# VH-VL binders against q8ixk2r445to577: the designs that were tried, part 268

Target 1, 133 residues: q8ixk2r445to577
Amino acid sequence: FFGMLQNKGLTDYCFDYNPPDENQIVGHQVILYLCHGMGQNQFFEYTSQKEIRYNTHQPEGCIAVEAGMDTLIMHLCEETAPENQKFILQEDGSLFHEQSKKCVQAARKESSDSFVPLLRDCTNSDHQKWFFK
Short names: E, the ipSAE of ESMFold2; O, the ipSAE of OpenDDE; V2, 0.75 times the mean of E and O plus 0.25 times the DockQ between their complexes.

## First folded at step 14 (VH-VL)

Design s80 (framework fv_cosibelimab)
Fold by ESMFold2-Fast, scan of step 14:
Structure s80 (fold): chain C 133 residues (1-133), chain A 120 residues (1-120), chain B 112 residues (1-112)
Amino acid sequence: as target 1 above (133 residues)
Amino acid sequence: EVQLVQSGAEVKKPGSSVKVSCKASGGTFSRWAISWVRQAPGQGLEWMGVIIPYFGTANYAQKFQGRVTITADESTSTAYMELSSLRSEDTAVYYCAKSRYYGRSAFDIWGQGTLVTVSS
Amino acid sequence: NFMLTQPHSVSESPGKTVTISCTRSSGSIAYHYVQWYQQRPGSAPTTVIYEDNQRPSGVPDRFSGSIDSSSNSASLTISGLKTEDEADYYCQSYDSSNKHWVFGGGTKLTVL
């Protein structure tokens, strides 16, 4: 699967990566932003290794969640995907992070009108359902 | 430094087509969003469409749907805007402009503009 | 679909402050970023404000941008007016429903 990774509950929003510096593309949080439908910084690839890859800029980035954290951060992709970079895309649209046993949910960022994907306990909420467009 | 350089002025007959080029130097052409904007004499700015070269995806303003085609050649870092079925009302300066993120970022670099005159 | 409405023209004396409004006809002005462009005669537009209130390098700090949700408008404010500020000013925002950029009609600023 590849394309814009859109939320079923927060229907206008897509995974989005907008690092402030094009020379430092890793280490920043993945956000949710209004879907523009044109690929670019909202284009992600779900790989057979269970990675969510970002390759609009070089080097390729892979979404990861660090131990004890709930935010999705862009890391460098590895030749063998580490456990913190593996997400299981389930038939119902859930993105299950195996290492933490949690699901990716569209959530409002604290004290702002901004939205971000966060790890939360798995539920059947539409805010935890994702699809490629 | 990033620059966008456009092809020269054109004079066309009604019913013909025009193809304007926009060559990028510096930066990462393929990853940008390249928009086309026109301005009729004494009038305001009118957005026509966009291409994101790396993805080959283009989108067009409703008014120009069916008449405009925007393409890109990544090997030469050049975007093209072709407008068909020209009318006198299409007389305008046509600009290409770059934005970092489509739908969010400002048009931070503009071409110098290409005057297209449609006269019978 | 929405329109961005600007006054056709504004004028003010050198050294004074002028404010140009940009009103969105439908949907919230705060829904997407507003950009502002300056166009002098015979030239391509240049960015003076991006993402509501940010200045590009080289743009003096007498240029500022703001959003007012109560009037559903964005504003460009230019203080300490200079004759070199005479230009057409355009606001711009994004229409996510059509995936289109929308420009305001433009405002001619005269410094007299």
Scores: ipSAE 0.488, ipTM 0.847, lowest interface PAE 2.3, mean pLDDT 91

Design s81 (framework fv_cosibelimab)
Fold by ESMFold2-Fast, scan of step 14:
Structure s81 (fold): chain C 133 residues (1-133), chain A 120 residues (1-120), chain B 112 residues (1-112)
Amino acid sequence: as target 1 above (133 residues)
Amino acid sequence: EVQLVQSGAEVKKPGSSVKVSCKASGGTFSRWAISWVRQAPGQGLEWMGVIIPYFGTANYAQKFQGRVTITADESTSTAYMELSSLRSEDTAVYYCAKSRYYGRSAFDVWGQGTLVTVSS
Amino acid sequence: NFMLTQPHSVSESPGKTVTISCTRSSGSIAYHYVQWYQQRPGSAPTTVIYEDNQRPSGVPDRFSGSIDSSSNSASLTISGLKTEDEADYYCQSYDSSNKHWVFGGGTKLTVL
């Protein structure tokens, strides 16, 4: 699977990566932004190692969750995917983070009108359902 | 420092085609969105279309669909805009412009413009 | 489809403040970023405001941008007007339905 990773509940929003420097692609939070449909900074690949990869820049980035955190951060991909970079895209569209046993949910960023993907307890909410477009 | 340099002025007959080039230097050409914008004499800016070179994906304003084709050559960092079936109302200055993130970022670097004159 | 409407022309004396509006005909102006471009005679446009209210490096702080959801418009404000500010100004926003950029019709600013 590859493409724009869109939310079923927050229907106009896609995974989006907007680092401030083109020469440094890691260390920033993954956001949700209005889908533009042209790939680029909203293009992600779901790999057989259960990674969510960002290939628009080299070296490739992989989405990770650090211990004790609920935010998705862009890290460098590794030869063998570490547990914090593994997500299971389930049959119902849920994106399950194996290490934490939580699901990725479209959520409002605290104190703002912006949206971000966050780890939350798994529910049957459409805000936890994702698909590639 | 990022620059976009366009090909020179053209004079064309009605019914012909024109192909304008836009060569980028300094930066990550393949990852940008390169738009084409035209401006008829004394008129405003009109967006024609875009290409994202890395993905090879292009999209066009409805007014130009069927007549415009935007392409890119990553090896030479050059984008092209070809407009066919030229009419006198296509006389305009044609600009290329880059944006970092399509649908979000401003056009932060513009080419110098290429005057295309369509007359018989 | 939507249109961005600007006044065709505005004029003001040096040292004063001018505001140029950009009104969106349908859909919320706040849903997508608004950019502002300055075009002096014989030149390509340059960005004076990006993402609603941000200034590029080299643009003086006399230039500012704002969004007013109640009037469904964006505004470019230029204070301390100088003769070199005389130019055409264009707003721009995004049409997500068609995946297109839309420009306003442009405003000619005359400085005495």
Scores: ipSAE 0.580, ipTM 0.875, lowest interface PAE 2.0, mean pLDDT 91

Design s82 (framework fv_cosibelimab)
Fold by ESMFold2-Fast, scan of step 14:
Structure s82 (fold): chain C 133 residues (1-133), chain A 120 residues (1-120), chain B 112 residues (1-112)
Amino acid sequence: as target 1 above (133 residues)
Amino acid sequence: EVQLVQSGAEVKKPGSSVKVSCKASGGTFSRWAISWVRQAPGQGLEWMGVIIPYFGTANYAQKFQGRVTITADESTSTAYMELSSLRSEDTAVYYCAKSRYYGRSAFDPWGQGTLVTVSS
Amino acid sequence: NFMLTQPHSVSESPGKTVTISCTRSSGSIAYHYVQWYQQRPGSAPTTVIYEDNQRPSGVPDRFSGSIDSSSNSASLTISGLKTEDEADYYCQSYDSSNKHWVFGGGTKLTVL
């Protein structure tokens, strides 16, 4: 699976990664932004190791969640994916982070008008359903 | 430091085509969005289209669809803009420009520009 | 399709402040970032403001950008005008429906 990772509930929004420094790409939060359909900073690959890889960065980045946090951040991919970088994309479109036992949900960023993917208790909400386009 | 260097000025006859090159240095060329913008003498900036080389995705302004083709060669870090069926109104300076994130980032850097003159 | 409308020209004396507007004909100006470019004769444009109100390294703080949702406009403000500020200024914003950028018509700034 690869492409723009779009939200079923927040229908115009895609996973997006826009770090401020081209020379230091990791460590920033993954956001949701209006889908442009052109690939680049909205192009992700779901791998057999259950990684969500960012293909615009070299070396390639992998989405991760730090222990105790609910935000998705970009880390360097590793030869063997660590547990904090593994997401189970389920048949219903849920994106399950097994280490935390939570699901990725499209949510409004605290105190702002922007949107971000956050870990939340799993529900059957369309805001927790994702698909590649 | 990223730089964009364009090919030299050209004089073309009406009905012909022109292909302008834009060579990138210093950075991850294939991951950028490279846009083409033209400016007729004494006129404003007009966006023509974009390519994201790694994905091979291109899009064009409505006015130029069918006449413009933007391509990229990742092995040489070079983007190309080809404009066909040239008219005198196509006389302009043609610029390539990099945007870091499509739909969000400003154009920086810009190429130095290529003057294309269409005359008989 | 939308247009970004700028005044054709503005003029002001050295040391004064000038504001150049950029009005979006349809869709919210605040929905996508606005960039501002400066172009001197014979040169390629350079960025003076990006993402509504950010300044690139090397651009003096006399340059500032703002968004006014009520008038559906962006503005470039240049304070302490200097003769070297004389140039054409272009705004730019994104058309998400067509996946392309749109430039304003440009404003010629004369410093007299």
Scores: ipSAE 0.424, ipTM 0.823, lowest interface PAE 2.7, mean pLDDT 90

Design s83 (framework fv_cosibelimab)
Fold by ESMFold2-Fast, scan of step 14:
Structure s83 (fold): chain C 133 residues (1-133), chain A 119 residues (1-119), chain B 112 residues (1-112)
Amino acid sequence: as target 1 above (133 residues)
Amino acid sequence: EVQLVQSGAEVKKPGSSVKVSCKASGGTFSRWAISWVRQAPGQGLEWMGVIIPYFGTANYAQKFQGRVTITADESTSTAYMELSSLRSEDTAVYYCAKSRYYGRAFDYWGQGTLVTVSS
Amino acid sequence: NFMLTQPHSVSESPGKTVTISCTRSSGSIAYHYVQWYQQRPGSAPTTVIYEDNQRPSGVPDRFSGSIDSSSNSASLTISGLKTEDEADYYCQSYDSSNKHWVFGGGTKLTVL
């Protein structure tokens, strides 16, 4: 799948990547922002290796969650996807992070009105359901 | 360090077309969103359209659909805006403007190109 | 579709503070970020505020931006007003429904 990765519960918000240095795309948190519909920094690919890939820039980025953390961080893609970069997009729209056994949920960022995707215990909430548009 | 440099002023007859260029330097052109904005004499800013060079994706304001075409040449880091079927009310300064990410601020603007449409 | 409405003109004396409003006709002003552009006579616009309240490098701290959800408006405030601040000011926000940008009508600031 390709497209803007939109949340079913937080209906107008998409995965968004806006690093401060556009030539160094690694190490920053993935955010949620209002869907603009034009791809670019909201365009992601779900691959056969279960990666969520950001390929607008070179080198390509892959979303990862570090052990013990709940935030989604951009890492470099690898020839063989490591376990911390694998997400199962399930039939119901849930995005299951295999290594942690948690689901990606749309949530408010601490101390702000901004939104971010975070790992949470899996529930049937629409805030944990995602689709490509 | 980032610069947008536009082509020079044009004088055109009604019914003709004009093609304005915007050459980018100082960054990764293909990753940007390049918008075109015009300003008629004594009037406000009016958004015309955008191109995202990496995607080849363009979108246009409703008012200009069918008359405007925005293109990009990644090899020369140049965006183009072509406006056809020119009328006297198309007399304006035309600006290109860069957004690092679409839906965010225009962080750099070209110097503007005056297009005069007269008989 | 929505419109952004600004006063046509404002004027104030040097050293004083001026505030320019930008009101959204439908939908929340906080729905997308608001930018402010300054255009001096004969020049291209330049950014003075982006993402509601952020200043680009080189823009003095006399310039500030704010959002007021109760009036559904954004404001640009310029304190310690200087003659060089005399310009047209435009607000801007994004329309995700049409995938395009919307500009306010512009405000002419005169420094008397």
Scores: ipSAE 0.492, ipTM 0.830, lowest interface PAE 2.2, mean pLDDT 90

Design s84 (framework fv_cosibelimab; at its last look DockQ between E and O 0.62; V2 from the best seeds 0.00; counts 0 for: pae E 8.8 > 2)
Fold by OpenDDE, look of step 15:
Structure s84 (fold): chain C 133 residues (1-133), chain A 121 residues (1-121), chain B 112 residues (1-112)
Amino acid sequence: as target 1 above (133 residues)
Amino acid sequence: EVQLVQSGAEVKKPGSSVKVSCKASGGTFSRWAISWVRQAPGQGLEWMGVIIPYFGTANYAQKFQGRVTITADESTSTAYMELSSLRSEDTAVYYCAKSRYYGRSGAFDYWGQGTLVTVSS
Amino acid sequence: NFMLTQPHSVSESPGKTVTISCTRSSGSIAYHYVQWYQQRPGSAPTTVIYEDNQRPSGVPDRFSGSIDSSSNSASLTISGLKTEDEADYYCQSYDSSNKHWVFGGGTKLTVL
């Protein structure tokens, strides 16, 4: 699967990654933004290694969850996907992070009017449903 | 360092076409979005359109739909803006501008030096 | 479609603080990043603020950006005004519905 990763509950919002330095793409948080359909910072790929790759940069970035965190942070992809980079995109649209045993949920960023994907306890909320478009 | 170098000034007759080039250097051209922005004398900035060389995707402001064509040559890291059916109101300085992404920010972090296009009979 | 409205001109003395507003006519200002560009006479624009309140390298910290959701506006604030700050300033934002960038009308800042 590849393309825009769009949330069902938060209508018209997609995974979005726009690091402040185009030459240093790791270490920043993945956010949500209105889907624009023009690729680039909204272009992701779900791989056979259960990675979510930011597939417009070399070396490629992979979404990871750092220890003790609930945010999605960009790391470099590795030859063998580390445990903190493994996600399961379920048939029902839920995006499950294997290591934390939590689901990715579209949420409002604290003290902000912006939105971010956060790890939360798995529910049947549409805000935890995702699909590639 | 990223640089955008545009072609020289143009003088055109009404009804003709002009094609301005913007050669990029100092980075990965394919990963950028190249926009064209014009500025009539004493007026503000006006976005015309954008191209993402990597995707070959272009989009245009409604005002210029059907009259402007933006292209890119990745092999030469050059973007082009062609404006047809020129009229006196098209007299302006035309800028190419680079953004890292075609997305939520859309910040133009580098600009060409501008190309003056004068349309007069 | 939306418009970004700026005051035509502002003026202030050196050392003072000036604020330039940018009001969005439709859509939430909080959902769409605003950029600010400085254009000195005879030059191409340069970025002074991006993503509402971020400064590019080389831009002094006396430049700052903010968002006011209640008025659906963005503001560029320049403290410790210098003569070199005299320029035209443009706000800009992105419309995801039609994939357009939109500029404000520009504000001429005169340093008295």
Scores: ipSAE 0.015, ipTM 0.654, lowest interface PAE 7.1, mean pLDDT 91
Fold by ESMFold2-Fast, scan of step 14:
Structure s84 (fold): chain C 133 residues (1-133), chain A 121 residues (1-121), chain B 112 residues (1-112)
Amino acid sequence: as target 1 above (133 residues)
Amino acid sequence: EVQLVQSGAEVKKPGSSVKVSCKASGGTFSRWAISWVRQAPGQGLEWMGVIIPYFGTANYAQKFQGRVTITADESTSTAYMELSSLRSEDTAVYYCAKSRYYGRSGAFDYWGQGTLVTVSS
Amino acid sequence: NFMLTQPHSVSESPGKTVTISCTRSSGSIAYHYVQWYQQRPGSAPTTVIYEDNQRPSGVPDRFSGSIDSSSNSASLTISGLKTEDEADYYCQSYDSSNKHWVFGGGTKLTVL
């Protein structure tokens, strides 16, 4: 699977990654933003290693969640995916983060009108359902 | 160092088409978003459209939809903007500009020098 | 569709501070980043502020950007005005409905 990773509940929103420096892609939070359909900063690939890859830039980035955190952060991809970079994309569209045992949910950022993907307890909410477009 | 170098000035007749080029160097051209912006004499900046070469995706301002086509050749790191059915109102300086991202964040961090297109009978 | 409205012209004396506004007619100014470009006669535009309030390398700290949600506007502030600051200034932001960028009408800054 590859393409724009769109939310079923927030129907117009896609995973988006726009770090301050295009040549230093590590360490910033993945956001949700209105889908534009152009690829690039909203283009992700789900791999056989259960990674969500941002392969618009070189070196390729892989989404990770640090222990005890609930935000999705961009890391460098590794030859063998570490546990904090593994997400199970289920048939119902849930993205289950194996290490934390939580699901990725579209959520409003507390201090702004922005949306971000966050780890939350797994529910059957459409805000936890994702698909590639 | 990133550079965008545009083709030279053009004089065209009404009803014809013009194709302006923008040659990129100093970075990963295919991964950028390349926009075209025009400016009529003494007027403001007007966004025309964008292409993301690696993805082959393009989008156009509604005013130009149907008569502007933006393309890219990754092998030569060159973007092109073709405007058809030219009118005198299309007389303007045409700029290409690079942005890192499309959408929410998309500052134009590098600009071409501009290409003057004059449409006269 | 929305418009970004700027004053047509602004003027101030050397050494003083000037502020140029950019008002969004529809949708929240704060939800989409605002960029500011400087254009001197005969030249291509250059970026002076990006993502609301960030300065590119080489732009002096006399230039700053801000967002005011109550007036739905962005502002470019230039302190310690110099004659070399004379230029046209354009704000720019994103139109999510049409999936394209929009420029403000531009402001001519005169330093007298």
Scores: ipSAE 0.734, ipTM 0.899, lowest interface PAE 1.0, mean pLDDT 91
Fold by ESMFold2, look of step 15:
Order: C-alpha cells, then structure tokens, then sequence
Structure s84 (fold): chain C 133 residues (1-133), chain A 121 residues (1-121), chain B 112 residues (1-112)
C-alpha cells in the first residue's frame, strides 16, 4: 500500500512527518495532521517487510518504536527490517506492532490540541483502525 | 546547488493569457512542492497555487480557480504557470518558489528571480 | 478563511530593537508554523525565520521569532538593527481548511 495513512476514528487525520531539520530526518516523532492531499510529508509506503516507509525522502525513513516507548519515531530503513520497525496492517484496519504486541492508536496529547499515533493495548476502537487513501 | 530560473518579462493585452516558466536545477524536481506567488507593484505577496510533479496534482488559491493552470514537465525539470483572461489587476511580478514540504511545515527555501507581467490596454 | 495582520510600517534607529507583529484573525496561531520572509528592494524574498523560531543557515542570531497564543500573534524581533535590515517583512502561515498558504500584508521596516 502507498499513499496517505488515515485514521478511521479521528476522521480526516493522517500520518504526517515534519522533521524540524530537513537534513536530519532520524529521531523525530510521527504526528497526526489534517489530511491535505498534496503528498510529500503525508505519503507513506507499507512494504512487504511490514515497514511503514517515509516515501518521499532518500534515504528512506522507516517508522520504529524504541524499547519501552509508546511513540512512533523515524529511523533509517535497513536492508532487513528490524523487529522494532515491523507493523502488521490487518484486514480489519488495526495496525499491530509485532515487537511490543500493541496497536497504533490516534491519541490527543495531554493538555493539547495536538494528535499523535501511540502504542496502546489492542482494542476494537476505531481510533486503532487505519487505511491508505 | 538548487536554482530556479524564470522566463523573461511579458507585456500582454487584457483578455489574453500568459505562461511563465520556472526551470529547476540542482535537486530532485519531481518531489518538490513548486508554488507560484505574485506581487503587484507596491503590494504584498499573494500565493497562487502549488504542484508536486510526482503526484501530478495542482492546488489553486480560491481567488485564481478557473483562471490559473499550474503544470510541470519532469523531463525538463520545468514548472509552468498559465493565467488566462488577463486584466489590469494581474500586472505583477510572478515568482516560483520551492519547498521540501507542503502544508503545515513547508517553508519556501528557494525562489526564482521573478517575472514581470504587465497587462495594459 | 483567515487573515494575517501586520503593521504597515515600523521605524527604528541602528543598534536598537524592533518587533514586527503578525496577528491571525481566526483559528489558533499555534496550530500551524509561522514563517518570516525578508524582501529587499528589487529582490525576491528570502527566509529569515521558519517554523515559528528557527533560523536558516546564514541568518544572524539577532533575528528571532516567537508566538504569543494569548494575542493569537507571531512576532519577528530584530536586535542590533543595521541599515541593511531595511526591507519589507512578511509573515506566512497555512490554511488547512482551504489547503493554501496565507501571507501577511507586509511591514516596511525603515532604519533611520
């Protein structure tokens, strides 16, 4: 799959990556932002290795979750996908992180009007359902 | 080194059209967001629209819907802006500008030199 | 659907500090980054602040940007003012509803 990765429950919000330094894409958090349909910072590729790749940059970034963390952070893609970069996009739309055994959920940041994807215990919530647009 | 070079000045009659070119060099043109911004004499900057050549889709400011067409030719790394049904208020300098991102975080980091379009009766 | 309002002009002496405001008419200034551009006479604009308060390489640290959520405004501050700072300054932010960029009306800075 490739395109904008949209949340079912938080409608019109997409995965978005906006590193503050255009020459340093590693180590920053993926956010959710209003889908704008113009690509670049909102276009991702889901690969056969179960990676979510930041599709418009070379070298490509891959979304990862560091041990003990619940945030989605950009790493460089590797030839063989590391376990912390493997996500299973299931037929029901859930996005399962294999290493942590948790699902990606759209969440509001504490005391904020901002939204981010976070790992949470898997539920049937539409906030844990994702699709490419 | 990123560079944007625009076509030369134009003098046009009302009711005609103009097509300004913006040739890019020094990067991956297909993945850039190329915007067009105009500035009437003594006036401020006005965003007209954008294209990302890789996706082929252009978005236009509401004011210019129906009169502006923005295109890109990946083989020549050139973006174009065509403005039709010209009127005197369209007299302006037209800039192309690029950003790496479009949307919340996109800043224009490179600008063309500008193209003066004069619409005179 | 929103406007960015700037003072039409500001003046200050060399060595002093000037602040140029940029007030957003609707929606929160804090949701979308603000950029600031400098335009010297006869030249294309150049970026002096991006993403609220970041300086591109080559921009002196006497240029700074800030956000004031209570007044729903952004500010460009230039300290140690120099004659070469005389220019027009524009703020810019994104309109997510209409998917386009909005520029402020511009501020002419005169360095006396």
Amino acid sequence: as target 1 above (133 residues)
Amino acid sequence: EVQLVQSGAEVKKPGSSVKVSCKASGGTFSRWAISWVRQAPGQGLEWMGVIIPYFGTANYAQKFQGRVTITADESTSTAYMELSSLRSEDTAVYYCAKSRYYGRSGAFDYWGQGTLVTVSS
Amino acid sequence: NFMLTQPHSVSESPGKTVTISCTRSSGSIAYHYVQWYQQRPGSAPTTVIYEDNQRPSGVPDRFSGSIDSSSNSASLTISGLKTEDEADYYCQSYDSSNKHWVFGGGTKLTVL
Scores: ipSAE 0.007, ipTM 0.597, lowest interface PAE 8.8, mean pLDDT 86
ESMFold2 (binder alone), look of step 15: mean pLDDT 91; pTM 0.923

Design s85 (framework fv_cosibelimab)
Fold by ESMFold2-Fast, scan of step 14:
Structure s85 (fold): chain C 133 residues (1-133), chain A 120 residues (1-120), chain B 112 residues (1-112)
Amino acid sequence: as target 1 above (133 residues)
Amino acid sequence: EVQLVQSGAEVKKPGSSVKVSCKASGGTFSRWAISWVRQAPGQGLEWMGVIIPYFGTANYAQKFQGRVTITADESTSTAYMELSSLRSEDTAVYYCAKSRYYGRSAFDYWGQGTLVTVSS
Amino acid sequence: NFMLTQPHSVSESPGKTVTISCTRSSGNIAYHYVQWYQQRPGSAPTTVIYEDNQRPSGVPDRFSGSIDSSSNSASLTISGLKTEDEADYYCQSYDSSNKHWVFGGGTKLTVL
């Protein structure tokens, strides 16, 4: 699958990667922003290795969650995907982070009007359901 | 740094079409969003549409749907806006403008503008 | 579909402060970034404020932007007004439903 990764509950919002410097693809948090439908910084690829790749830049980035954290951050992709970069996209749209046993949820960022994807205990909430558009 | 250079002024007859170019330099053209904005004499700014060169994907304002086509050539870092079925009301300065992220970022660089005059 | 409404014109003397409003007719003004552009006669527009309240390099701190959710409006404020500030000013925000940009009608600032 590839395309804009949109939230079922927060229906106008997509995964979005907007690093301050487009030549520095690593180390910044993945956010949610209004879906524009044009690809660009909202275009992601879900791979056979269970990675969520950001392909519009070289080198390619892979979304990861560091130990003890709940935020999704951009790392460099590796030849063999490490466990912290593996997400299982289930038929119901749940995006399950296998290493932590948690699901990706659309959430409001603390003390702001911004939205971000965060790891949370898995529920059957539409805010935890994602699909490629 | 970043520069957008547009083609020169044109005079067209009603019913014809015009194609304006916008050549980009100084950055990663393919990753940008390139919008086209027009301004009739003494009037305000009017957004016409956008293209993301990397994807070749374009989107247009409803008013221009069916008359405007925006394209991009990544090999020459050039975006084009073609407007067909020209009317006298289409007399305007046409600008291309770059934004970093579509739907969010400001138009941080603009072309110098191309005057299109539609007269009989 | 929405409109961004600006006053047609504003005038003020040098050294004073002027505020230009931009009111969104539907949808919450705070849900989408507002940009402000300055256009002098014969020139392409240039950005004076981006993402509600940020200034580009080279824009003096006399220029500021703000959002007021209660009036559903954005405002551009120019303090210490100078003759060189005389220009047309346009606000711009995003229509996520139609996936297009919307410009305000523009405000002519005269420095008298």
Scores: ipSAE 0.587, ipTM 0.876, lowest interface PAE 1.9, mean pLDDT 92

Design s86 (framework fv_cosibelimab)
Fold by ESMFold2-Fast, scan of step 14:
Structure s86 (fold): chain C 133 residues (1-133), chain A 120 residues (1-120), chain B 112 residues (1-112)
Amino acid sequence: as target 1 above (133 residues)
Amino acid sequence: EVQLVQSGAEVKKPGSSVKVSCKASGGTFSRWAISWVRQAPGQGLEWMGVIIPYFGTANYAQKFQGRVTITADESTSTAYMELSSLRSEDTAVYYCAKSRYYGRSAFDYWGQGTLVTVSS
Amino acid sequence: NFMLTQPHSVSESPGKTVTISCTRSSGKIAYHYVQWYQQRPGSAPTTVIYEDNQRPSGVPDRFSGSIDSSSNSASLTISGLKTEDEADYYCQSYDSSNKHWVFGGGTKLTVL
């Protein structure tokens, strides 16, 4: 699967990565932004190793969640995917983070009009349902 | 230091086509969004379309759909805008412009502009 | 399918402050970033404000941007006006429905 990773509940929003410095692609939080359909900073690949890769840059970035955190951040991909970089895209569209046993949910960033994907307890909410477009 | 350099002025007859080039330097061309914007004499800016070179994906303003084609050649870091079925109303300066992220970022660098004159 | 409406022209004396509005006809102005461009005769536009209220390197702090949700408008404010500020100013924002950019009609600023 590859393309723009769109939310079923927050219907116009896609995974988006917009680091301040284009030469330093890793270390920043993944956000949600209005889907533009043109690839670029909204293009992600879901791999057989359960990674979500940002592959418009070399070396490729992989989405990860650090222990005890609920935000998705960009790390460098590794030859063997570590557990914190594994997400199981389930048949119902849930995106399950294996290490934490939580699901990725579209959420409003606190005190802001911005939206971000966050780890939350798994529910049957459309805000936790994702699909590639 | 990013720089966009466009091809020179063109004079065309009604019904013909024109293809303007925009050569980029000073950054990672394939990762940018390159838009084309025109400006008729004494008039405002009008967005025509965009290309994302890495994907080869293009999108066009409704007004130009079917007669504009935007392409990119990553090996030469050059974007092209071709406009067909030219009319006198297409006389304008045509600009290419770079943005970091389509749909979000400003056009932070512009080409110098290419005057296209459509007359008999 | 929306328009960004700007006044056709504004004028003010040197040293004073001017504000140029950019009103969105449909959809909320605050849902999408607004950019502002300055264009002098014979030149390509340059960015003076990006993402609502940010200034590029080299743009003096006399230039500022703001969003007013109640009037569905963005504004460019230039304080301490100088003769070199004479130019056409354009706002720009995004049409998410059609996946394209929209420019305002432009405002000619005269400093006299």
Scores: ipSAE 0.400, ipTM 0.826, lowest interface PAE 3.0, mean pLDDT 90

